# VH-VL binders against q55578: the designs that were tried, part 40

Target 1, 249 residues: q55578
Amino acid sequence: MAERIQKLLSQWGIASRRHAEEMILAGRVSVNGKVANLGDKADPQQDFLSVDGKQIKADNRPRDIYLLVNKPRDVLSTCDDPRGRKTVLDLLPQDLQRGKGLHPVGRLDRNSTGALLLTNDGELTLRLTHPRYHLPKTYDVWLEGNPSDEDLEKWRSGMMLDGKKTLPATLEVISENKDQIHLLVTLTEGRNRQIRRLAEELGLTVLKLHRRTIGPLQLHTRGKVLGSGQFRFLSPAEIRLLKKQVNLR
Short names: E, the ipSAE of ESMFold2; O, the ipSAE of OpenDDE; V2, 0.75 times the mean of E and O plus 0.25 times the DockQ between their complexes.

## First folded at step 17 (VH-VL; framework fv_pimurutamab)

Design e3 (at its last look DockQ between E and O 0.69; V2 from the best seeds 0.66)
Fold by ESMFold2, look of step 17:
Structure e3 (fold): chain C 249 residues (1-249), chain A 121 residues (1-121), chain B 107 residues (1-107)
Amino acid sequence: as target 1 above (249 residues)
Amino acid sequence: EVQLVESGGGLVQPGGSLRLSCAASGFTFSSYVVHWVRQAPGKGLEWLGVIWASGTTDYGNEFYSRFTISRDNAKNSLYLQMNSLRAEDTAVYYCARGFPGYRYIHAFDIWGQGTMVTVSS
Amino acid sequence: EIVLTQSPATLSLSPGERATLSCRASQSVSKYIHWYQQKPGQAPRLLIKDASNRATGIPARFSGSGSGTDFTLTISSLEPEDFAVYYCQQRSNFPYTFGGGTKVEIK
């Protein structure tokens, strides 16, 4: 079916959507023999789409790839950074970094670590990030401060953020002393910097934030550890569980 | 009546494997954090690990590679899979329920009566 | 890991006497110490949580105190059923650890 050209170039692993827009504006993309304009649509099954003179054939679309990475601190959750800073794609072997159309599903802040899904499956990405599906994510949160029972109950029950109350969260205190508390926090939503902002509202300082799980995906499975900066392919069972969570086949 | 009952202990050879079960009754099992603790004969208590209400786990440093904790909330059951067993693993194994709520879940308010595991050739 | 050292290892007393059991942590655990009682052939039972808070159903003769590194369990007047082993446990630092125990035995 007809899609915006920049989306097609991303799906075929040619460029990020932003880079694809730059390529279109530079006159490098043609549809049916005519130089394409930004906003044009094409269907590789029915149209002759080319980039720098090379045809984009329907059967050359990269296979679906699903990766779990353990994102280290100071690595960006993006497929491309205009300033050339290190991204999650730089953690991958060269053959996965380019031409496969991989992008992060959701994000982790630069100063956060942990589980991040990379895929070229756009439909799965759309569903996993959509608020209606409430995919649970579990975080280790190290906080400076000594919150009261009332403070933690406010957090678990919901607090106002940007005019809308947060969904209930699961909290479990792993350990605490007068200076610090280590929480295990499970959220079913992914609002902008939610954990950090709620901690700040309670007068607490986030020392470290690590995402342990994304739905059925865990950094450690049956004695196998996915270390900082490492990645792995998802198993067929993990892919099926993710798709089931969001009503895909 | 709130209860935890361990089973599956017995004699096993070094290098072998054993799966312990813990059956829970009289409370809403799925809302509680549960732990495994062991006690070698004539010795003190040693904490092994925990499964959180979310289903994720944590272990004492020496147990991570050999022991796996899991739960089946539909069956009100907690499990401990032990692999590569050593003579030093000979102990009574207890399952223990964390105190209700979210803050005192490391105070063990309900214990099973334990099951004995003997690792000997 | 935080090491908890309990003293004395054995305390020989008669019914009616006062028992004082010590637990020392290798570093500060604030108030985050629990106490358990274990009778021969039985599982432990929770006595005190967070240094001084008696668990439900625990008699008033049991009391706990302390903060930082030094903690005490006191049994004001021993009853026959109190002759057992007592363990402290910390929850301040993961992983959770127990002390070596103090056996309170009949003289």
Scores: ipSAE 0.751, ipTM 0.891, lowest interface PAE 1.3, mean pLDDT 90
Fold by OpenDDE, look of step 17:
Structure e3 (fold): chain C 249 residues (1-249), chain A 121 residues (1-121), chain B 107 residues (1-107)
Amino acid sequence: as target 1 above (249 residues)
Amino acid sequence: EVQLVESGGGLVQPGGSLRLSCAASGFTFSSYVVHWVRQAPGKGLEWLGVIWASGTTDYGNEFYSRFTISRDNAKNSLYLQMNSLRAEDTAVYYCARGFPGYRYIHAFDIWGQGTMVTVSS
Amino acid sequence: EIVLTQSPATLSLSPGERATLSCRASQSVSKYIHWYQQKPGQAPRLLIKDASNRATGIPARFSGSGSGTDFTLTISSLEPEDFAVYYCQQRSNFPYTFGGGTKVEIK
């Protein structure tokens, strides 16, 4: 099937999508001998792509890589930051940082921590980020103070955000004291800073936000503890489960 | 009638494994937090871990490496997989339901009858 | 983890007497203490939630009080069926923990 050229280049580890676009605009990319334009598509099985006059073969694409990262605070969920801030890719060995086409699937904001999937599987990325295939994600949420049951119920049942009611969430109290409450929140949607925004709407302050699960993926499993800033490869079983959740083989 | 029924207990050798089951009935199992608690003979209660309605799990510090809690909502069943069993793991094992509501989910209002696990050579 | 210390370990009383059981936490747990009763050969039964709230079906002779680190379960007048082991449990901090229990036995 035909895909956008910048996507293909990204998948093939040539460049990030953004950089690929720049390359295209610079006239560095050609399809079947013709200079590609932004927005062009190519079929890797039928078309010949070249960068800087060198043919890129589909067979040379990096193997599919799936990583689970425990994102620490002050690390960005992006491939590249123009400001030079630390990104999740910086957590990886140098050989994985470049040339593999790894990118984060979804985002955790800078101040949030926890499970983040990195992969070079574009198809999976597309599926996982598509609204149709929202995987449940669980978060440890530390809030200042103790919200009322009424407020918790509002959160659980759904609240208006950007003119649209949020989907029902699972909300469970892990622990609490006079100063803070620790909630386990499970979302089946991923609006921008949803948890923090909802908390704010309720007049609550999020002290800490940590994602512990992404669908079938758990940050910590028996025998596999992933500390802050660490990463691991997904097991074949995890990959299968993940793909199954989005109707991929 | 709301009830929990544990099963799977028995005699096992040190280093062995055992899987306990807890069958729930009389309530919407999938909506509840469920805990495992054990009691050694003549001793007190010890909290082992919990599986949340969300399906996530948490364990006592000493059990994380050896015990695994899981649930099958379709079967209204809770499980406790125990590996590398030790003599000190000999106990009656209870499954317990968290109290309904936001605040009391860690008050255990429904208990099973317990199943005895004996670890001995 | 929060350690709960129950005292006394054994309380010998007669029917009709007042029983006072103590549960002390190694650190403040606010009001987040539950009490359980366990009779021989039976599973525990929830008595009190969050320090002072009786669970459903629990007789009025059972009451709980306290906050912070010191908690008390009181049985105003012991009935024959009240002779059992009583446990406190905290939900303030994860992991959750039980006290060692107090055995209320017949004198």
Scores: ipSAE 0.546, ipTM 0.786, lowest interface PAE 1.0, mean pLDDT 92
ESMFold2 (binder alone), look of step 17: mean pLDDT 92; pTM 0.942

Design e4 (at its last look DockQ between E and O 0.66; V2 from the best seeds 0.00; counts 0 for: pae O 2.6 > 2)
Fold by ESMFold2, look of step 17:
Structure e4 (fold): chain C 249 residues (1-249), chain A 121 residues (1-121), chain B 107 residues (1-107)
Amino acid sequence: as target 1 above (249 residues)
Amino acid sequence: EVQLVESGGGLVQPGGSLRLSCAASGFTFSSYYVHWVRQAPGKGLEWLGVIWASGTTDYGNEFYSRFTISRDNAKNSLYLQMNSLRAEDTAVYYCARGFPGYRYIHAFDIWGQGTMVTVSS
Amino acid sequence: EIVLTQSPATLSLSPGERATLSCRASQSVSKYIHWYQQKPGQAPRLLIKDASNRATGIPARFSGSGSGTDFTLTISSLEPEDFAVYYCQQRSNFPYTFGGGTKVEIK
């Protein structure tokens, strides 16, 4: 019930978690009349939480929003960047960029492209990113190199990464020629730079990496193409399927 | 023993829709990739598309907007939904099974006998 | 999209003769060509995988060769059942494409 104050400020659309931490350090946030410190928790239903003298009321939380973005290269998967670099929120209309509490679900590397979920549904985010839930994600991977069937089988069955074997993957050879191969790779986990690091371990170079799907979410459906840098709202059916996959109501 | 059987062909008007089925038997359907291929009368073969293990699909460039491939592993069946049909879609439609493994999933060792689709006014 | 050009369009031969069928790709496909046979009124049958590897149950009279852009299917001595249409298919680049076919007909 009690949550960290920076998380509450983000959920209520007041500031990113990072910016909320700065506000707390500046003494702008109080709980029950007392100036808050980093790490303090509050429950809006039981505590009097205020920012710059304005109360944060439990019933004013923004409506849940669910967006699918086709992230282009060189756009960061973050709510805010201290260096001012372009983030996935910058792809949205202004009214969605602020005040709605939107954050990315998981990450894509800066030089990767494709499907990224944005939402203000914190419970869904926690479950979709938690290792306990194995939401499949499918990637187009263009590689330089000539892997053997034995190399591909090593990748499929699992390889050691940071002392722990990767979960089984699905690999499909889409095409290959000379010194290049195009794979579809389906993973049920999201370990740090997993595709790039496993490819390197097999002596392959990643030329391009594009996330095609996140569970039931696809960038290109029947007559609907979500182009680079574009976004769309999830359908009610897509939201229900996501929640069902992680045991939410 | 190992068999693919297409069904659902027939006469349809331009602009119409048709759903084809491909029933598999004699092998573990969920372990294989089965593709759609067509052949217009008196012409050659044309690859249409496939559904991958994740449920994502790929199509020949001309079919992305009008055709949809799906599968039901419990029924050992592959489907082709065709919309906005045109006269040039008149063809025999085959389902075709690739080899297991990695390199030959697009080499078709088992074919159905095909189902005829005629698109005319 | 890779275009596969098969020649000749029609090859008229007698049983016992050698048939040589060509498939030329618009760009290199390495060895990634398959060959199929289609008899009248039937579905295609896989003959050759990756330029030269005979599929299971295919008679030794069928052989394939080539790499890059130029590929050949050879039938060393035609049998009556070999009069059919033959197609090449590439798997090197997406989308997968077929050639236009070579009809082998009886003289």
Scores: ipSAE 0.789, ipTM 0.910, lowest interface PAE 1.0, mean pLDDT 90
Fold by OpenDDE, look of step 17:
Structure e4 (fold): chain C 249 residues (1-249), chain A 121 residues (1-121), chain B 107 residues (1-107)
Amino acid sequence: as target 1 above (249 residues)
Amino acid sequence: EVQLVESGGGLVQPGGSLRLSCAASGFTFSSYYVHWVRQAPGKGLEWLGVIWASGTTDYGNEFYSRFTISRDNAKNSLYLQMNSLRAEDTAVYYCARGFPGYRYIHAFDIWGQGTMVTVSS
Amino acid sequence: EIVLTQSPATLSLSPGERATLSCRASQSVSKYIHWYQQKPGQAPRLLIKDASNRATGIPARFSGSGSGTDFTLTISSLEPEDFAVYYCQQRSNFPYTFGGGTKVEIK
């Protein structure tokens, strides 16, 4: 099946989709000897792709890699940062940092911690980030003080954000004291800084935000503790479950 | 009638495994926190862990490595998988529902009758 | 974890007498203490919620008080059916914990 060239290049670990597009625009990519244009598609089984005059064969495609990372604070959920700030890829061994096409699926903001999926599976990435697939994500949320029941209910039922009401959220209290409350928040959508923005809207201060789960993926499971800054490979079972949720084989 | 019913208890050898079940009825199971609590013979209550409505789990420090809590909302069922069982794990095991209200959350308002687990050679 | 210490371990009283049970927390738990009653051969029953709120169906002779680290369950006048073991439980901090229990027995 023909796929967009930038997708193929990303899958083959040549470049991120964004960078691949730039390469295409720069005339660096060719299909069957012809310079590719943005929007062009190619069939990796039938067409010959070249980058900078070097043929890229489908047979040299890196194996699919799926990593779960416990993102620490002050680490960016990007492949590259122009300012030279530490990214989630820097948490990986050098052999995984380059040439594999690994990228984060979605993102956590700089001050948030927890589960982040890294993969070179472009198809999976596309599906997981597509609005039609609402993969539930659970967060540990520490708020300053004790929010009112009314505020929590507003959060649960949905609140206006950017002119659109948020989807209902699961909001569970784990613990509380005079200084803070610890909530378990489950979202089925992923708006930019959604939890923090909603908290702000309610006049609440988020002290800590830690993503615990991504769909079937749990940061900490029996026999699998993933400390801050650490990563692990997903099990075959986890990969299957993840793919199943987005209707992939 | 709101009810929880534990099952699966019995005699097991040290090092063995056992899976307990808790069947819920009379309420929307998927919306509730559900806990496991055990009680050794002649001893007090001990909290083992919880599975949240979200499906995530938390455990007592002593149980994280050996016990696994899961749920099947379609079957209105709660499970406790126990591995590497020890003699000190001998107890009646209860499933309990967390109070649904915000104000009194994590008060266990509904309990099962308990199921006895005996770990002995 | 927060340790809850209940005292006394055993309380021997007669019907009609006042029972006072204590639960002390190793650190402040605000008002987030629940009390349970357990009779022999039965599952625990929720008695008091958040230090001072009686659960549904609980007689008025049961009352709870306290905040911070010291909590009290009071039975104003013991009925024969009140002889049981009573447990406190905190929900202030994870993991949740129970006290060791107080057995109220017939003198």
Scores: ipSAE 0.027, ipTM 0.604, lowest interface PAE 2.6, mean pLDDT 90
ESMFold2 (binder alone), look of step 17: mean pLDDT 89; pTM 0.918

Design e5 (at its last look DockQ between E and O 0.01; V2 from the best seeds 0.00; counts 0 for: pae O 5.1 > 2, placed apart)
Fold by OpenDDE, look of step 17:
Structure e5 (fold): chain C 249 residues (1-249), chain A 121 residues (1-121), chain B 107 residues (1-107)
Amino acid sequence: as target 1 above (249 residues)
Amino acid sequence: EVQLVESGGGLVQPGGSLRLSCAASGFTFSSYHVHWVRQAPGKGLEWLGVIWASGTTDYGNEFYSRFTISRDNAKNSLYLQMNSLRAEDTAVYYCARGFPGYRYIHAFDIWGQGTMVTVSS
Amino acid sequence: EIVLTQSPATLSLSPGERATLSCRASQSVSKYIHWYQQKPGQAPRLLIKDASNRATGIPARFSGSGSGTDFTLTISSLEPEDFAVYYCQQRSNFPYTFGGGTKVEIK
């Protein structure tokens, strides 16, 4: 998608939008070898942008940033929403919202809450979202209804979804009453709205869905609680463990 | 100018070893993922493996036991160590740069001209 | 590994004609297919990224489409310089793999 060049430069941490505009006006910015003009757009994925004759992208990337966010309800796991709805980036300080290239790794649907990784590390993002690597994710799932043991076992063993059987899942009943059941569900795949869809397949309704963990990452650690809407930087150890799990060095 | 240049090709006996090099210039080598791709005479392209900017490697299933990819960022160089070479390893060997960014990552936008490896008794 | 099958193996056409090249994957690769052009004695050149996105500098007569398992590279009107071998490549899963190629030759 083509975007304003000054926006792109800002997103890439090259310059503020204002400074980028100045650079454009100064003839310092080019697209595909042509000097850019103010108001020009470029597709960062198709066009070659250069500043002062130097191509920008990988060579000028900001330092790698890794954030864990506790996504609240009614917040979108996207970088931008055309409808102007609140995104996970809006949970960050202004200096992190733009210019760093942060994006969510995977997604939680609008009504789901919990752990979401934000990073500008494209390599890690690719690995974590790559089908080859199945990072386990644990969810608190509150369901309406009383699933049978048979249905729970079906879920555990795998169910057909979109013509493909889901991978085995770990299901632990945490609590149950006449109206609701609380499950701890661990998935090793991330199909679109998988938990909600599987619940529906079993005639159950998801009341609440909260992701607790992403691989080695825990939303709440010993002595550290990450409240709803809050974020933190990953520790070096967490980053290392995360990378190791996806065979990154 | 962005450029990749392979070297080290030549004639080698079956069972022998060969180390290919790829010299990068015109871009920040350490920031890019680099791949090896080969092409037997009159045949198609075959992906051998990749070394990520992070230094991690992935290989084709047929090559992980015999081939090793490494890099020296200080020298802007990529290497392919080939052991236990076979006649079917005869090919032109290309190094290729992966496209930057997340969306089109590992699209090979820059290629070297290749170096010929001939395995023959 | 994911096997990519290209068809036809050879396509004989005249300049000005439309070329349609197929790439089929043994399993879904979403849109993660790239297309390359290779002329004799030259290294491959990137044409299309992720099924439908032209690489920089690639003429508009080249287009790509498809998702899942079936992909198509189309050359709307062949130019003399377009006669070459074309390869598809998937990045959906390791190991990455190429198709067998389609040779577009002059009729």
Scores: ipSAE 0.034, ipTM 0.558, lowest interface PAE 5.1, mean pLDDT 91
Fold by ESMFold2, look of step 17:
Parts: C-alpha cells; sequence; structure tokens
Structure e5 (fold): chain C 249 residues (1-249), chain A 121 residues (1-121), chain B 107 residues (1-107)
C-alpha cells in the first residue's frame, strides 16, 4: 500500500517524520531511481525506495513494540531534537533506541513528569491522540494559590481555550494549605498545555505536573513500581484495552 | 439506608496474607471515593489509603508496599489485600466513604462497623 | 507527615457540663481539621469539617474553632450519648493523619 515517504521512513525507524521531510528536501531519498519530492508516496512492496543509497525493504519492518515510560523532568517527548537535548528514547536500552521505529504517543512538556507511551504502532498512535476517542488521563497537579469553589467549578465544567470550551474534567482536592493545593485532575482530551493554561487563567501557578495514568496504563502496578526514568513493556491485556478504546483489533 | 459492611477478618500467622471486603449499599458506589482506616486495640485511628472513583489509589507511607486497595463497581465492593502481615497489623479495619463532592473527599461521612484482624502465631 | 496532639487524654465530666477538647498540629494546617466521635464498640462518626462546619445531622451543642496549629472542639452541654472518644484529623498535607484521641468519660 502506497504511503507518504516521510511516514514510511518513520515506520521503518529511519527518522522522525519531520527529519524525514528534511532528508527528502535534501535529495537523500529516491523512489525507483528518481530523487523524491516532499509529498510523494511509495509502496515498499512495489517500489524501490532508498535513503542515501540503501534500500528500504518491506520485510525489515520492526515488530510491534509498546512501552510505558515514567518521563523525568527535562527530557523531551520527541524522537529527535535538532539541538541534541535528551529525549525519551535516551532512557531506553541501546537496542531499543534506534531502528525500531519507536515514537511517543502524545506529549508531555519538558518540565512535566510521568506516564508516556512509546510505540512503533502508528495507527494506534493516531487514534489514541485523536480527539474523538476521549482517552482519560489522570494528573497530579500541585498549584500555588488558594482557588475558590467557584474557580474549581469553572475548571470542572469547562472553560474557553482558543475559542473552544474545554470538555468537563474531574478535579479532586487531595490536600491544601494556605498557599498551595494538590489536585487530582482527570481529562478526556489533550489540548496544548491545557492544565497549565487553565490554571493560569484562574490565577494559579503550576508548581509540579505529573501524569499518573494514560487510560488503563498506570505507573504503579501491583508488584512493581515504575520509577522516574524507567520503562516497561505493556502486557497483552493492556494492549488489548488500548486498542478496544479506539476500535482497533 | 446508606451502609458499608466489612468482612474477611480473622486470625492470621505472621508473614501471612488476608483479603478484606467491604460491601456498599444504599448509594451509587461507583461515584464515591472509598478509604481504609484501621484501629489497633486500645489505640487511635490510622489512615491506610484510598481508591478514588476513577480507580487510581493512594496509600499512607507505611502501607504502599504491603497493602493493595481495589474496587469492583459491579459488585459494589471495596477490597484490601494485605500481605506480609505483622503483629502490629492487629487491628479493627474500617472502610469509609469520602464526603460527596470534590473539596471534602477526605472527610469520612459513612463508616462500616469494622472487621477484626489478629496477627498471631 | 503532620502529628496531631490531642489534650487532655481523658476528660472526666458530668452530664450538663461543658467539654473543651484541644488538638494541636505539629505545623500549620490552616483550618483543615475534621473532628470525629467514636462511641464504645462503634465506628467513628463525622462531627465537624474544616474546623467549624458541622456535618449534617450533628446537634448544635457541638462546635469547632481554631486555625493554624491550635483547634478546639466544644460540647456546650454534655448529653449522656456524648461520652465517647473524640479524634481530630488533618487534610492539609498528605498523608492524612489523626490525633491520638480525647476520651470524655463520666466523672
Amino acid sequence: as target 1 above (249 residues)
Amino acid sequence: EVQLVESGGGLVQPGGSLRLSCAASGFTFSSYHVHWVRQAPGKGLEWLGVIWASGTTDYGNEFYSRFTISRDNAKNSLYLQMNSLRAEDTAVYYCARGFPGYRYIHAFDIWGQGTMVTVSS
Amino acid sequence: EIVLTQSPATLSLSPGERATLSCRASQSVSKYIHWYQQKPGQAPRLLIKDASNRATGIPARFSGSGSGTDFTLTISSLEPEDFAVYYCQQRSNFPYTFGGGTKVEIK
């Protein structure tokens, strides 16, 4: 099946989609002996696709891999950083870092911590991040400030962000003192920096932001704690639950 | 009538395991946060942990390694799995409902009658 | 974690008398203290939320006050059913903790 070349390069673990586009523009990618252009499609089973003179073969696609990472602060949730900063792939054993096509599902800000899914299953990635599937995510949020019940109710019921009202959220007050509050926040959407921006709108300062869960995936499971910077493979049951939530088999 | 009823207590050897149950009735169990609290004989109350309505859990510092809280909303039931039991775990174990809403979820407005766990050789 | 110290450990009074129970926190908890009553052989019962807010169905003779580190539960005129142990609980910092209790007993 014909797909955009940058997608193929990402699926085969050659480069991120962005980096693959740069490679195409630099004339490093060929299809059937001709230098490819951005936006071109190819089918590895029908076409001779090459990068820097090396063929991309249909049967060299990596096995499906699903990892849960506890992302520490100051680690980027991207596959490739042009400035060479540490990324989530650097947390993995060397045999998983390259050549497997692993990429993050969604993002966590550099200064946020917690659960992040890594996979080479591109279809699952697109569905899990698509707004229509409402995958719940639960966060610990430590805030400076003392919000009123009215402020918290605005957040729970929805607030305007970029011209669209946010979906309802679950907020629970875990603890509070005079100048700080600890909330447990569950969102069914993942708009850009949503928790931080809504807190700012209410006059609150985010001190720490930690994602506990992504759907059925939890950092702490019975028998094991996934520490900061550590990773684990998903169980078959976890993979099935994720796929069920987005109508994949 | 809003009610919580604990069961599963009894005599257990040190190092053993025990699973406590808490049956809820008279309210929409799936909408509430539910906690475990214990009381050693002649002593005060000690908070063990909570399972939030969302299904995620939190524990007191002393309990996260040995105790596991779970819920089955279809059965209106809360569970406490206790492993590696010690003599100091001898206590009455209560399940407790957090106050409704979002601000007072750590105020326990409904308690069960408790179930006694004795850890002794 | 926050230690709550209740005093006195035992308060011996007669029906009709005023009871004053103290709870002192090891650090400021603002107003975030709850109070419970526990009668012999029974589970605890929520009395007061956040220092001063009576829970539903709690008689007006129970009142709470205080902020910061020092909190008081007052029973204005003891009824026979009020002879019990009283616990304070803080919700200001995780994990939640209880005081050691004050037993109110018949003189």
Scores: ipSAE 0.701, ipTM 0.879, lowest interface PAE 1.7, mean pLDDT 89
ESMFold2 (binder alone), look of step 17: mean pLDDT 91; pTM 0.926

